# VH-VL binders against c7peq0: the designs that were tried, part 3

Target 1, 252 residues: c7peq0
Amino acid sequence: MHNKIYNSFIDRKAKGIKSFAVLIDPDKVNPADIADLAAKCTAAKVDYIFLGGSLVITNHLDECVQQFKTLCDIPVVLFPGSPSQVSRYADALLYLSVISGRNPELLIGQHVLSAPAVKKSGLEVISTGYVLIDGGAPTTVSYISNTTPIPSDKDDIAMCTAMAGEMLGMKVVFMDAGSGARKPITESMISRVASQVSAPIIVGGGIRDAEKAYLNCKAGADIIVVGNAIEKETSLIKEMADAVHAAAPVLK

## First folded at step 6 (VH-VL)

Design p2
Fold by OpenDDE, look of step 6:
Structure p2 (fold): chain C 252 residues (1-252), chain A 120 residues (1-120), chain B 107 residues (1-107)
Amino acid sequence: as target 1 above (252 residues)
Amino acid sequence: QMQLVQSGAEVKKPGASVKLSCKASGYTFTDYYMHWVRQAPGQRLEWMGRINPYSGDTYYNEKFKSRVTITVDKSASTAYMELSSLRSEDTAVYYCARGVEYSGSYFDYWGQGTLVTVSS
Amino acid sequence: NFMLTQPPSVSVSPGKTARITCRGDNIGDKSVHWYQQRPGQAPVLVMYYDSKRPSGIPERFSGSNSGNTATLTISGVEAGDEADYYCQVWDTSSGHVFGTGTKVTVL
């Protein structure tokens, strides 16, 4: 039970299946719109709902999780930016270490503080190497933590970072250009990382259309995460989901 | 104010190569994909490929992948398209077009087109 | 290969409404864009994301997309609307795909 979501990541990856995740910020989503959003996600066969944000301003997380859990059967995975973004009602938690940076708080400090609450929640915990890539715009995480993202053209640094994360026992690699990224992660970087990492690779940030989602998958991404584009236009869910599901990985 | 200006008409022999240019102005060149689309006489538009001017990443139509190379000179805000092993059926007007990523990419600005004639 | 099929021609009298269809399998699940191309000119975007008008495009132009058919509608057709019109989508198998084109003639 405590490995159900992670096992789904591994199983799908092994089968060459690409997954589409919709990222929802509980502080930005209108509760009145959740029913429609859930319906669209279901219709599009969205694989995961990622819930979370870099900042938690209001305490709407539990309610948001519960609404999605009641309205659809899509797994709800927490993508927390802080320890306060934990809900026992979710299916799993990506426990993120920002391995692209050198802030000890984001490597282990915040984890120590949040560990009791996370343990108490009973959630499936998925250790995740979070790799922040320069997306042409400062991210909230970068600003708050004063961390420097990996330059967008430094494929080898991204590769080595992901490799290190995996060798340290992190089960998932999350490459993120950040919310509101102007420039999404390049296919070359994704391919470079994918060539050296066996762990599931999640890619997010700045993905605005089906083409980019598709190409990221072709490059080696296992899970595509889209937030901002969906927030602006929910009708994109189906088109992007279809693109992702049609994609195949590159040969390693 | 945004404008794409393409190089002049070309006449080539079969088997030769042609390299076309597209100079962008009025916007940040590296913020938008640049696409190449051609149109043979009396035919529909045909997408050839695109480049991310910032990263250099390219994506080609499989039909042209073996013969087409798209590049950019960021300092000159110019995109290039080279087509090799030219054939008579490559006779067409070639357009560069700025791509916008939203709800599936569309092309909001187009160059004036460059006629390439391939004849023996 | 993903294909987009348009009627080769549409004739319409001034002031009347022209409807240009673009057919493709499950095209309603895709974002459809439309271009106008006057003789000897480059294409011009006239509709994007099914029904959105770029700046400068008159309200006479509208778009819809559902099922297997997208439609560009031009109400109150004027002489200047005479042109070729192309629909366009992105497809995983083919990349960016244009329709066969429709010549709109204003009688």
Scores: ipSAE 0.704, ipTM 0.881, lowest interface PAE 0.8, mean pLDDT 93
Fold by OpenDDE, look of step 7:
Structure p2 (fold): chain C 252 residues (1-252), chain A 120 residues (1-120), chain B 107 residues (1-107)
Amino acid sequence: as target 1 above (252 residues)
Amino acid sequence: QMQLVQSGAEVKKPGASVKLSCKASGYTFTDYYMHWVRQAPGQRLEWMGRINPYSGDTYYNEKFKSRVTITVDKSASTAYMELSSLRSEDTAVYYCARGVEYSGSYFDYWGQGTLVTVSS
Amino acid sequence: NFMLTQPPSVSVSPGKTARITCRGDNIGDKSVHWYQQRPGQAPVLVMYYDSKRPSGIPERFSGSNSGNTATLTISGVEAGDEADYYCQVWDTSSGHVFGTGTKVTVL
């Protein structure tokens, strides 16, 4: 159904279950490694495979999606840098609006252009408020889009941004420090956002170990997304997954 | 060169509090977690807690959570650990240790240690 | 509480290989780090993420982690290797946990 993935988000959140998502860039992953990666993800009970990159320069998205769908039963969710990065073979698409920025193209412009293709794809579309947080390094998204991330110490701005996104009807809030972030999002910021937002909260960027993943969950993150760290050490998948799954939300 | 320099030895009575310092140099203080680990005589290392010097976020060992407070002075590149309600069992060498950048999975640099003796 | 168990002592002759084990439930699913502590000194990181060597640590130090046992291996043991060795992991219930420590004696 068209809401299967989103329903899983809200159901798990309602139950206090934390989810772990592995982020894979179709342009960076070696096809030869996908089988092993899929196996590790399955063994670790990874909840979601997020596929996407800020710059998709190759046409490997469909192949990558299909490969994962063949090799494991983990839902594949598109996390595109652009709304045009769509594969009908995925289970869902996070339809990202960069609400932390003020670039009209990233707010709605690119969505208007991609809407027909997205609609035609038949994918479950999950409207997502994308909140870019300063991770201490420029992200590809920030650079290309010329958007300024929310400062890492401005919890209230992040909170208000997420609140606005939710009130505008966005189903999910994605807080991202960006690929290669030096500074992952703080627990205080996550907690601040979580205190005011009922939508599922996805947190990514700069998470390098199980401790951080765990603490982010404890702070209020519903889904933890890890990419770079796993690319370097695939052995971390299980450790991080276990940590996330062991985590409980903060008492509200 | 990265260096952690800790404050000097302390002698305390049971029930008192002790506050130790750890001054960091040779790296950006706010880029790395700072941990505190203690070691009683002839015993294993015991992790007490850590702080993100940038954000001030702390994470404590539940065993010490009610008695330990870790803080930082960014301007001085110094971390502090205060342990209250001291007991004889708290007699140990206390170390500060730098964690991995914004993660702290392992400890790559250690202070020289500070002996805290708790005795009547 | 999560616990890491190490043998209290390991004796080895110079030039031989010392193996220090660290046992914990499903420790193979965790990242294990190792520290060397000489008498009267602070610990020194000698291995991280199971098998990664910090700069300055000789290649004769190696690490592995599988199942319920992580192992620090020191080949070609030298007198200077005499020390206490501690394994360390992170656990959701306990935070950072150190092993019981192993005293390596070079005969």
Scores: ipSAE 0.700, ipTM 0.881, lowest interface PAE 0.8, mean pLDDT 93
Fold by ESMFold2, look of step 7:
Structure p2 (fold): chain C 252 residues (1-252), chain A 120 residues (1-120), chain B 107 residues (1-107)
Amino acid sequence: as target 1 above (252 residues)
Amino acid sequence: QMQLVQSGAEVKKPGASVKLSCKASGYTFTDYYMHWVRQAPGQRLEWMGRINPYSGDTYYNEKFKSRVTITVDKSASTAYMELSSLRSEDTAVYYCARGVEYSGSYFDYWGQGTLVTVSS
Amino acid sequence: NFMLTQPPSVSVSPGKTARITCRGDNIGDKSVHWYQQRPGQAPVLVMYYDSKRPSGIPERFSGSNSGNTATLTISGVEAGDEADYYCQVWDTSSGHVFGTGTKVTVL
């Protein structure tokens, strides 16, 4: 319960060190492939495993967490589609409030219902302002949240949303175009948010190559999360991790 | 059906600037990154930079960063590349090349090229 | 600067196999793309992400990438395959980098 994962976000941001997170959906991953995936993430020096998705239809979350914890030393961070998607075996939980939306259930309502179980889990809880950005097509998260995504060219709206979230006590800002998005978040929008927010910034959705991952880091993202591109081709893990890590200062 | 049509050949003196155009048709202009790549006589291809036509976000080769500016006119589906402080070694064929939808990994379609000759 | 080195030329008889190498430090950790350029023409993409073939490119084109070497392989070489071939990667320090080019001659 020592804020170990959150402190790693803060400490790495303070040093200008960028982090690469691999997002794995327990409903989509083939259990037979998890060992190979864990080995590839370890070899590439992936910084975090994010587990979760907008829907977790099967109840295999615990099993998936425990497999990764057995197979590698990479921190496992829950990225749930709802606050109730919890596994006590993980290292931390991104406790997401959909601050880009106006749905009170996703702002705070489901948290009220889940809080006793989250507290009993003993997990490190990381308050996370979740900012949904238009990714060029409806995503599972935009539909379930009944949220109009922030338009992809409205940088000031994204900035003000993130600022307000930070002022209200959010420890982390998660800018997400959604898993399977056509359009990733622009470098312009990332830079605008990063200029006004001190909290660690996670960016995900629609990132399909190492160049975009690198440029998102240069624009001010602290943590790059990739799921879909890696599900399709696990050989990209190394190239993307290298690109993200190369955006960090070289020690001299 | 898909076309990238570049402006005509140019002859410039050292120290001048050149602004080339690349008009796109047959696809949604703002969904694809636009790159500029040059090839000096007998030399390999050399990437200069690219723009996201939707956002205006640019990414330049460090070699050219101080001298190159890439812009777009969305309403005309046209990308521009301006290279300033021209030198004789800037004599080359300049290509515009389309990236993949919302990705800059590789270039799946190329314009016909524009010869720029810099002569002292 | 990240460097990609190719042999200057490869000669191949019609119907045989041409192998065009592209060498770079740990290029196996990068995605490699390949372009064909006929004299006086713009390049044409013939391979992407190491081994994927664009629509309209004959299936006799294939690619591989491991260690320090990526290879474009053209089986059943035809006269129309005579061209310059360039590999390309993206690199954090250099941006998009093209190889030195290989002239394939069909004799």
Scores: ipSAE 0.779, ipTM 0.902, lowest interface PAE 1.3, mean pLDDT 91

Design p2
Fold by OpenDDE, look of step 10:
Parts: sequence; C-alpha cells; structure tokens
Structure p2 (fold): chain C 252 residues (1-252), chain A 120 residues (1-120), chain B 107 residues (1-107)
Amino acid sequence: as target 1 above (252 residues)
Amino acid sequence: QMQLVQSGAEVKKPGASVKLSCKASGYTFTDYYMHWVRQAPGQRLEWMGRINPYSGDTYYNEKFKSRVTITVDKSASTAYMELSSLRSEDTAVYYCARGVEYSGSYFDYWGQGTLVTVSS
Amino acid sequence: NFMLTQPPSVSVSPGKTARITCRGDNIGDKSVHWYQQRPGQAPVLVMYYDSKRPSGIPERFSGSNSGNTATLTISGVEAGDEADYYCQVWDTSSGHVFGTGTKVTVL
C-alpha cells in the first residue's frame, strides 16, 4: 500500500468528503500532552495528524511520530519545513516544492540532497505543490526560504501557480498562509484554485474557528489544516472537525 | 478608542430597500470581519451575514441571502448592509458588529444600532 | 435549523447567584459566547469560548459548557446586571445562532 495516504486523499475528495488535519510541531509540543491530544483527535475523528515545523531545533520528530502512532490510529503525515525532515515511522511525507516562490533550492535543490534519505526511509512520498499565500505577517517559512508569498488578493496568480504545479505532476496542492498567519486564505482564492485544479487541495494557516474551516471547505478545500488555534484551545478540535466533516464540496 | 458608528433611523414602505452604513474607527478596518445582526422589537438577536472587509468575501444567513447585500468601502472604513423587498417583519434595530480577527466566532464590538421601520 | 433555548426570565436577589442556561443539541461540542444587553443599549460581549472573560468583565461572571447545556453564572448579582442575556454559537446549517434570550431581573 505504497500510496495509501494519497489514495485516501483522492478517494475522500471523489466522495465529497472533507478532511480535518491537526498540525503539530514536534519541537513545540510537550510530550506529556501528546496522550491527551491524541485522545481528543480520536474523539473528534480527526482524519490526519500533520507533523512538521519550519525549524528543526530539537530532534524530536521520530519520538513524536512514534508516540502518536502508539496512541491513536490516525494517519501521521509529515509536513516538513525541509525535505530532510524525515521519519521512517510516519505514514507519508508531503514532499513540498515551494512553487509560489522562485527559490531554486526550494523548488528542487533541497530535494536532490534529501532524495536518497527519503527513498531509503521507505515512506510514501506525496509530491506536493506548496503555495505560500500572504498571511498578513511574516512567517518563518517566508523568512527562511527567502520567498515572497502570493498576495492574498491575487486569486489568479494562486490559480495559475496551482495549475502549473498540477501540470508538472504534483499530486497535491497545499495552500498555506503560514504558521501564525493573521489572514487566512480567502474563500475566493480557494474557489478560484479549486475551479482549475483536480488534485486534492490542502488549506492551512490562520484558521481560527469552525466557520472559517467550514467555508474553506465549501469553497473547495479538501483538507483543512489547523495548528496554532488548537494549540491555544484544544476544545476547538471537535468543533472544527465537525464543521469540516459537515461541509459539502463546491460545485465545479 | 474603537467605535462603530451607524447611520440614522430609516422609515420605509413595504417593497422598498434600505441601505445602512457602519463606520469603523480606532482599529484597522480590514483586519476584522464585520457582521450585521438585527433585533425585532421584543425579539432575540438574529444574525444576517458578514463580510471580510479586506477581500470582500461574504457569508450570509440563508434566510436573508436573497435580499441582503453586504459591502464595504475600505477607503472610508465603512461597511454597508442593503436589505431589499422590505416587509413589516423587517422592522427592527440593525446592528453592525466586529467579529474576531479573520474568524468571526464572536462579536466583541457593536454599533449603536439603527432602527428601521417598515410600515405602509 | 439549529436552535438555542434559554429560559425567558431569571429573578435573583442582590448578592445572590444567577444562572442562565442555554440549551442546544450537543452544544458542548460548540463554542458558546454570551452577550449582555441592557434596556435600550447594544449587546455587550461578556463571555466567549464558553468560559473566557473579555477585558473589563468582572470575575463574578463565569461560564461553562457541557453536554447540551451552556451556563452563564453571575455571582454577587448587582442591580446593574439587570439585562437580557443571549448565548450564541456557530452552526453549519444556520450560521451564527443566538439564543432566545433571558431577562435577568434583580429583585
């Protein structure tokens, strides 16, 4: 089942099912809190655990992955800030190319360097077009990558970028306003992208409540990713998950 | 000091339209959703819809979706709500309210309200 | 349509505790917010996300939410607390929904 996670993306999308992913930074999460978090995610029927951070300050990735894998049955998907952030214990890796930027290292350079390790890991690799959208505040990703995000009001640029990614063979489009984003991605932008892209669309950054999560789904997002908001208030996991699961897809 | 100042009272005939304004000050207008909520006399609050002042994205209560249009003038830091095909049942105090920053889960600041009276 | 039901009225003596309930199906899974509306005035946020107090709201205001009932509790009730109180949630089918409102009377 080399493509189990990707196939789940496609299958759920085809069925009009929307998915909720909880984003956890291995360097920020307290190991003592993981059990409770896993329980809440399970209770809320969270569809995916995304693990990743922009920085690798501590090497807790493997431990974090293993802990979640032990505590719940939710698929663990690596969402790394760098292609080198790999754990063989995860269920899949989003292999991110920052296609919104023009940094060759983030397009292919780092991938070339990480490719042997990624291959050796045996992980399911999901080629992902990463589209960074301006979230109203500098993000760690934008700073480290030295990339300029797509302006939040440039729907057509986002659309064309996503289209290009898909046509280049990327299997998933990840639209991200970044960690700590002040401005989440607009419904109009999501809708515009969704109208031209058949690949699963992941949307993250700055989603703070069930309404926004729901509306992003209605606009065309297939997977909603939330991190900061639930870190602050874990009670939102259930509410957001329910909202996402209740959402119907946009008509293309 | 943050303020939402609404336009004055309106008297309309059935079938007419009304357009109310809400001018925001004391904060960055485009950083917060603006909601419209009404309250008929002696009745509970009723949410009508909201707009993202930055993007213009709107979200409406289905009950009003066919009759309500919410817009903004960013340069004037002003939100508008137009309600068409007015009925007597539309007689109410209409409030603009600031939502949580780019989420709109709850309403932390309210305008003073605008009375709209619909009568033949 | 999602509905929130509140008691029409709650009477309380000064210094005593008032409890205002808001009932809805699985409301415990939702974030509940509360507003105070004094006669002739606009609503004022007094509680958000079940139990969080906005700046300026006295500690004698508290909130809880579980199961099918959210509760706003006002301890040490004062004359100034006399108002209508509304709970509010967001629902996928209805958008933002307010409760039926509770008139709190200080005797």
Scores: ipSAE 0.761, ipTM 0.897, lowest interface PAE 0.8, mean pLDDT 93
Fold by ESMFold2, fold request of step 10:
Structure p2 (fold): chain C 252 residues (1-252), chain A 120 residues (1-120), chain B 107 residues (1-107)
Amino acid sequence: as target 1 above (252 residues)
Amino acid sequence: QMQLVQSGAEVKKPGASVKLSCKASGYTFTDYYMHWVRQAPGQRLEWMGRINPYSGDTYYNEKFKSRVTITVDKSASTAYMELSSLRSEDTAVYYCARGVEYSGSYFDYWGQGTLVTVSS
Amino acid sequence: NFMLTQPPSVSVSPGKTARITCRGDNIGDKSVHWYQQRPGQAPVLVMYYDSKRPSGIPERFSGSNSGNTATLTISGVEAGDEADYYCQVWDTSSGHVFGTGTKVTVL
C-alpha cells in the first residue's frame, strides 16, 4: 500500500494497541553489533526501528538501513535530523516540522530544499509535527535546532501546539524530550495532549525504565521511542517492549 | 548529608486516617520520585505508590488505590502519604524511599520508617 | 498477581559463599534489584539491574538473572552480611513487587 506504515499507526491506535520503537543512531551504533541488536528486537517483538539522529556526520545511513532490512522484518522508519538523512531503502520517513519552535528553517525552510529529493526517493512520507519538550538539560536536538523547548510543566502550551499542528495537516505528533534528555515528558502533559489530538502520538526522550514506558502509554501515547537506554543496555529491549505491549486492553 | 526524616510513630483506631510525612534534604527534591513502602510485622516489604514531586504525577499499587493519597509540598521538600479507612491489617512500619533521578526502577535511599499501630 | 519467592533462610560459614535465589515467572525478562535489611534498620540497596553494584557495596556481592531465577551471590561472607535480603521487580499488573525475603545467617 501507498501509506503502509502510517496506516499501521492509525490501525493500532484504533485498536488501542501500543507500539514500541527502538531508536538507533547510525553514527553511534557499532556495525558489528547490528546483527545481535536486530535479533533482540525481533525476539522482543519490537514494532518499529527508528533510524536517525540530530547530527549525522557519516554516510552510514544507507548501510545501516540495509543491514536491518536484511536481518529482520521490522519496519525501518527514518527519523531525520536534516534533509541529508534520506535513504530510499527505508520503509518510511518521518518528515518532521519542529512546530514547537520559532526557527523558520526547521518549520519549513529545510523542507523546501529537501522536498525534490524526498519525492524522488519514493519513500512513504509521514507528515509529523515535532514538539520539543524541555528535557532538563541541553540536548543535541535543542542545540542543533536553536529553538526554545516547551517548558516541561506547561501542559497547555504542548496541547495547543499539537492541536494546531494537527489542524494544519500534521498526520502524527512526536513529543520528544530529545536524545540525552535528563527529564522525560510527564504523564500529565501526554494526557493533556492526548485529550485534544486524534493523530497518533509518538513519545520519546529520557525514558529509562519499563515503568515509565508503560505509564506513558496509559497516559495516551501510542508509540514509545527509546534510544539512549537501549544503547547502554540492550537487555532492556525485552522488558520495555513487554511493558508497552501490556498497556493494550486485555480482552476475552 | 542527604536525609529522609519521617514523622513519629502513630496509634490509630480502625476507620481513622493517618497522614505521614517525609522531609528530604541534601538533594534536589523535585528531581527524584518518592515512594512509600510498608512492612507489616514479620512480612515482606509492600510497595504502596509513588509521586513525581516535579509534576505531581502519581502511581498507586492497585491494592491501595482507593485509600492512599501521596502528595508533596515542594517548598518544604516534604512528601506525604495519607491512608484512610484504617484496619488492624494496616499495622506496619511505613517507609519513604527515593527513586533514582527521573526513574522509579529501584530505591536508592530510605527513610528511617514510621510505625503505625491500628488497634481497637 | 506477579509473585517473587525466596528461600526463608540460608546458613553459611564465614568465608564461604551465600546464594540467595529469587524465583518468578520469566523473571529473566525483568530487571531485578536487591536490598539488605539489617535488624531494626531500613533496607539498603545492594544490587540493581540484575548485576550492577552500587557505590560502597563490596565486589564480593554479585548478581545474575535468567529464566525463572535471579540470584544474589555473596562470596567471602562476613559476620556483617547477616541480614534479611529482598529481591524486587516492577510488573505491569502488580507494580513494584518484593520477594518473600531470605534471612542470611553466618555461623
Scores: ipSAE 0.801, ipTM 0.912, lowest interface PAE 1.2, mean pLDDT 90
Fold by OpenDDE, look of step 9:
Structure p2 (fold): chain C 252 residues (1-252), chain A 120 residues (1-120), chain B 107 residues (1-107)
Amino acid sequence: as target 1 above (252 residues)
Amino acid sequence: QMQLVQSGAEVKKPGASVKLSCKASGYTFTDYYMHWVRQAPGQRLEWMGRINPYSGDTYYNEKFKSRVTITVDKSASTAYMELSSLRSEDTAVYYCARGVEYSGSYFDYWGQGTLVTVSS
Amino acid sequence: NFMLTQPPSVSVSPGKTARITCRGDNIGDKSVHWYQQRPGQAPVLVMYYDSKRPSGIPERFSGSNSGNTATLTISGVEAGDEADYYCQVWDTSSGHVFGTGTKVTVL
């Protein structure tokens, strides 16, 4: 189905189901560890595998995607640092526009260049409003994007940004503090955004434990994305997944 | 060095309120959650709630949610815990404890504790 | 409500090994942390994320977690190890939960 992954997002959201996504960087993951990771994700009932990195230095993307597809039945969603980072073997691509910034290349420029390849890939393409939030430390995303993130205490700016993205036709809002973020996105900001946006809300960056994952869901996040924390402690996959799955959103 | 210094012992009557303070030093106050944990005499530790000093976001134990309020004064690097409608069962040593950075997983530094006695 | 159960007491001779258990449903799927509390003092973190030692905690302290039981192991027990020990986890229903506590006595 051309919209299978997106339909899963909206269906789960409509039902109040929260989802947990494990973020894997193809350039950082050891191929030898993928089997174990896939097994743990399956056991934890992880909802999505997000594959992506800011740099993608190596051509390991296809191989990584194929390995996960072989080892588990979890949907693999590309979360690329660049629109050109595509693999036809994935289930979907988050087509990210950095709407928090004012870099025309990240808004549309790179998309124009990558569009033929993306189209040719046959992937499900999910238009995504990417909202970069200040994580208290320089992240790869902020550095590479050369964009100014939204300050962590400016809930209204985040809200308006997300609203604009949605009204422009973006199907998903991704709030991200960035890989390696020191400061995760606040619950108040998530709540503020969630109160005004109907699109699925993905939240990532700096989430280090089950409590934060849980509370972000309670605040209004629909999908929680965790990478760095589980890279350090793979045992957190189950704990965080369980927490997310147990969470219910606040009343909007 | 990192230190949490709590306010002094309190004696209260049932129905009253108490507000305890915890002053942090030796680290960036807004970078770590502050938790409150109490311990009744001869009993186990009991988590009450936490605050993100940066955002002000709070998370409470449901048992205390209706009676406890945790706040911070960033300028003073001080966290506060107010417990209302005090009962004899609230007699305990109350601790503030620093959580991990922007996480609530575990508590790596503790205050010295404040004894609160509730008696008629 | 999620509960953590510990033995009330563990007695051990100097130089021997003390094992303190913390039982909870599927506790192996949770991160377990441990605290030492000497009489009249505040708790001190001695183990986090099942098996990681904070700085200053001797290698004599180790931790494991699987199934329904987490264990704090103290090898080569010293008189200074006499204290109450508490395990702790986070749970969606209860928040942060502490164990019932174990008094370790060094004979």
Scores: ipSAE 0.864, ipTM 0.932, lowest interface PAE 0.6, mean pLDDT 93

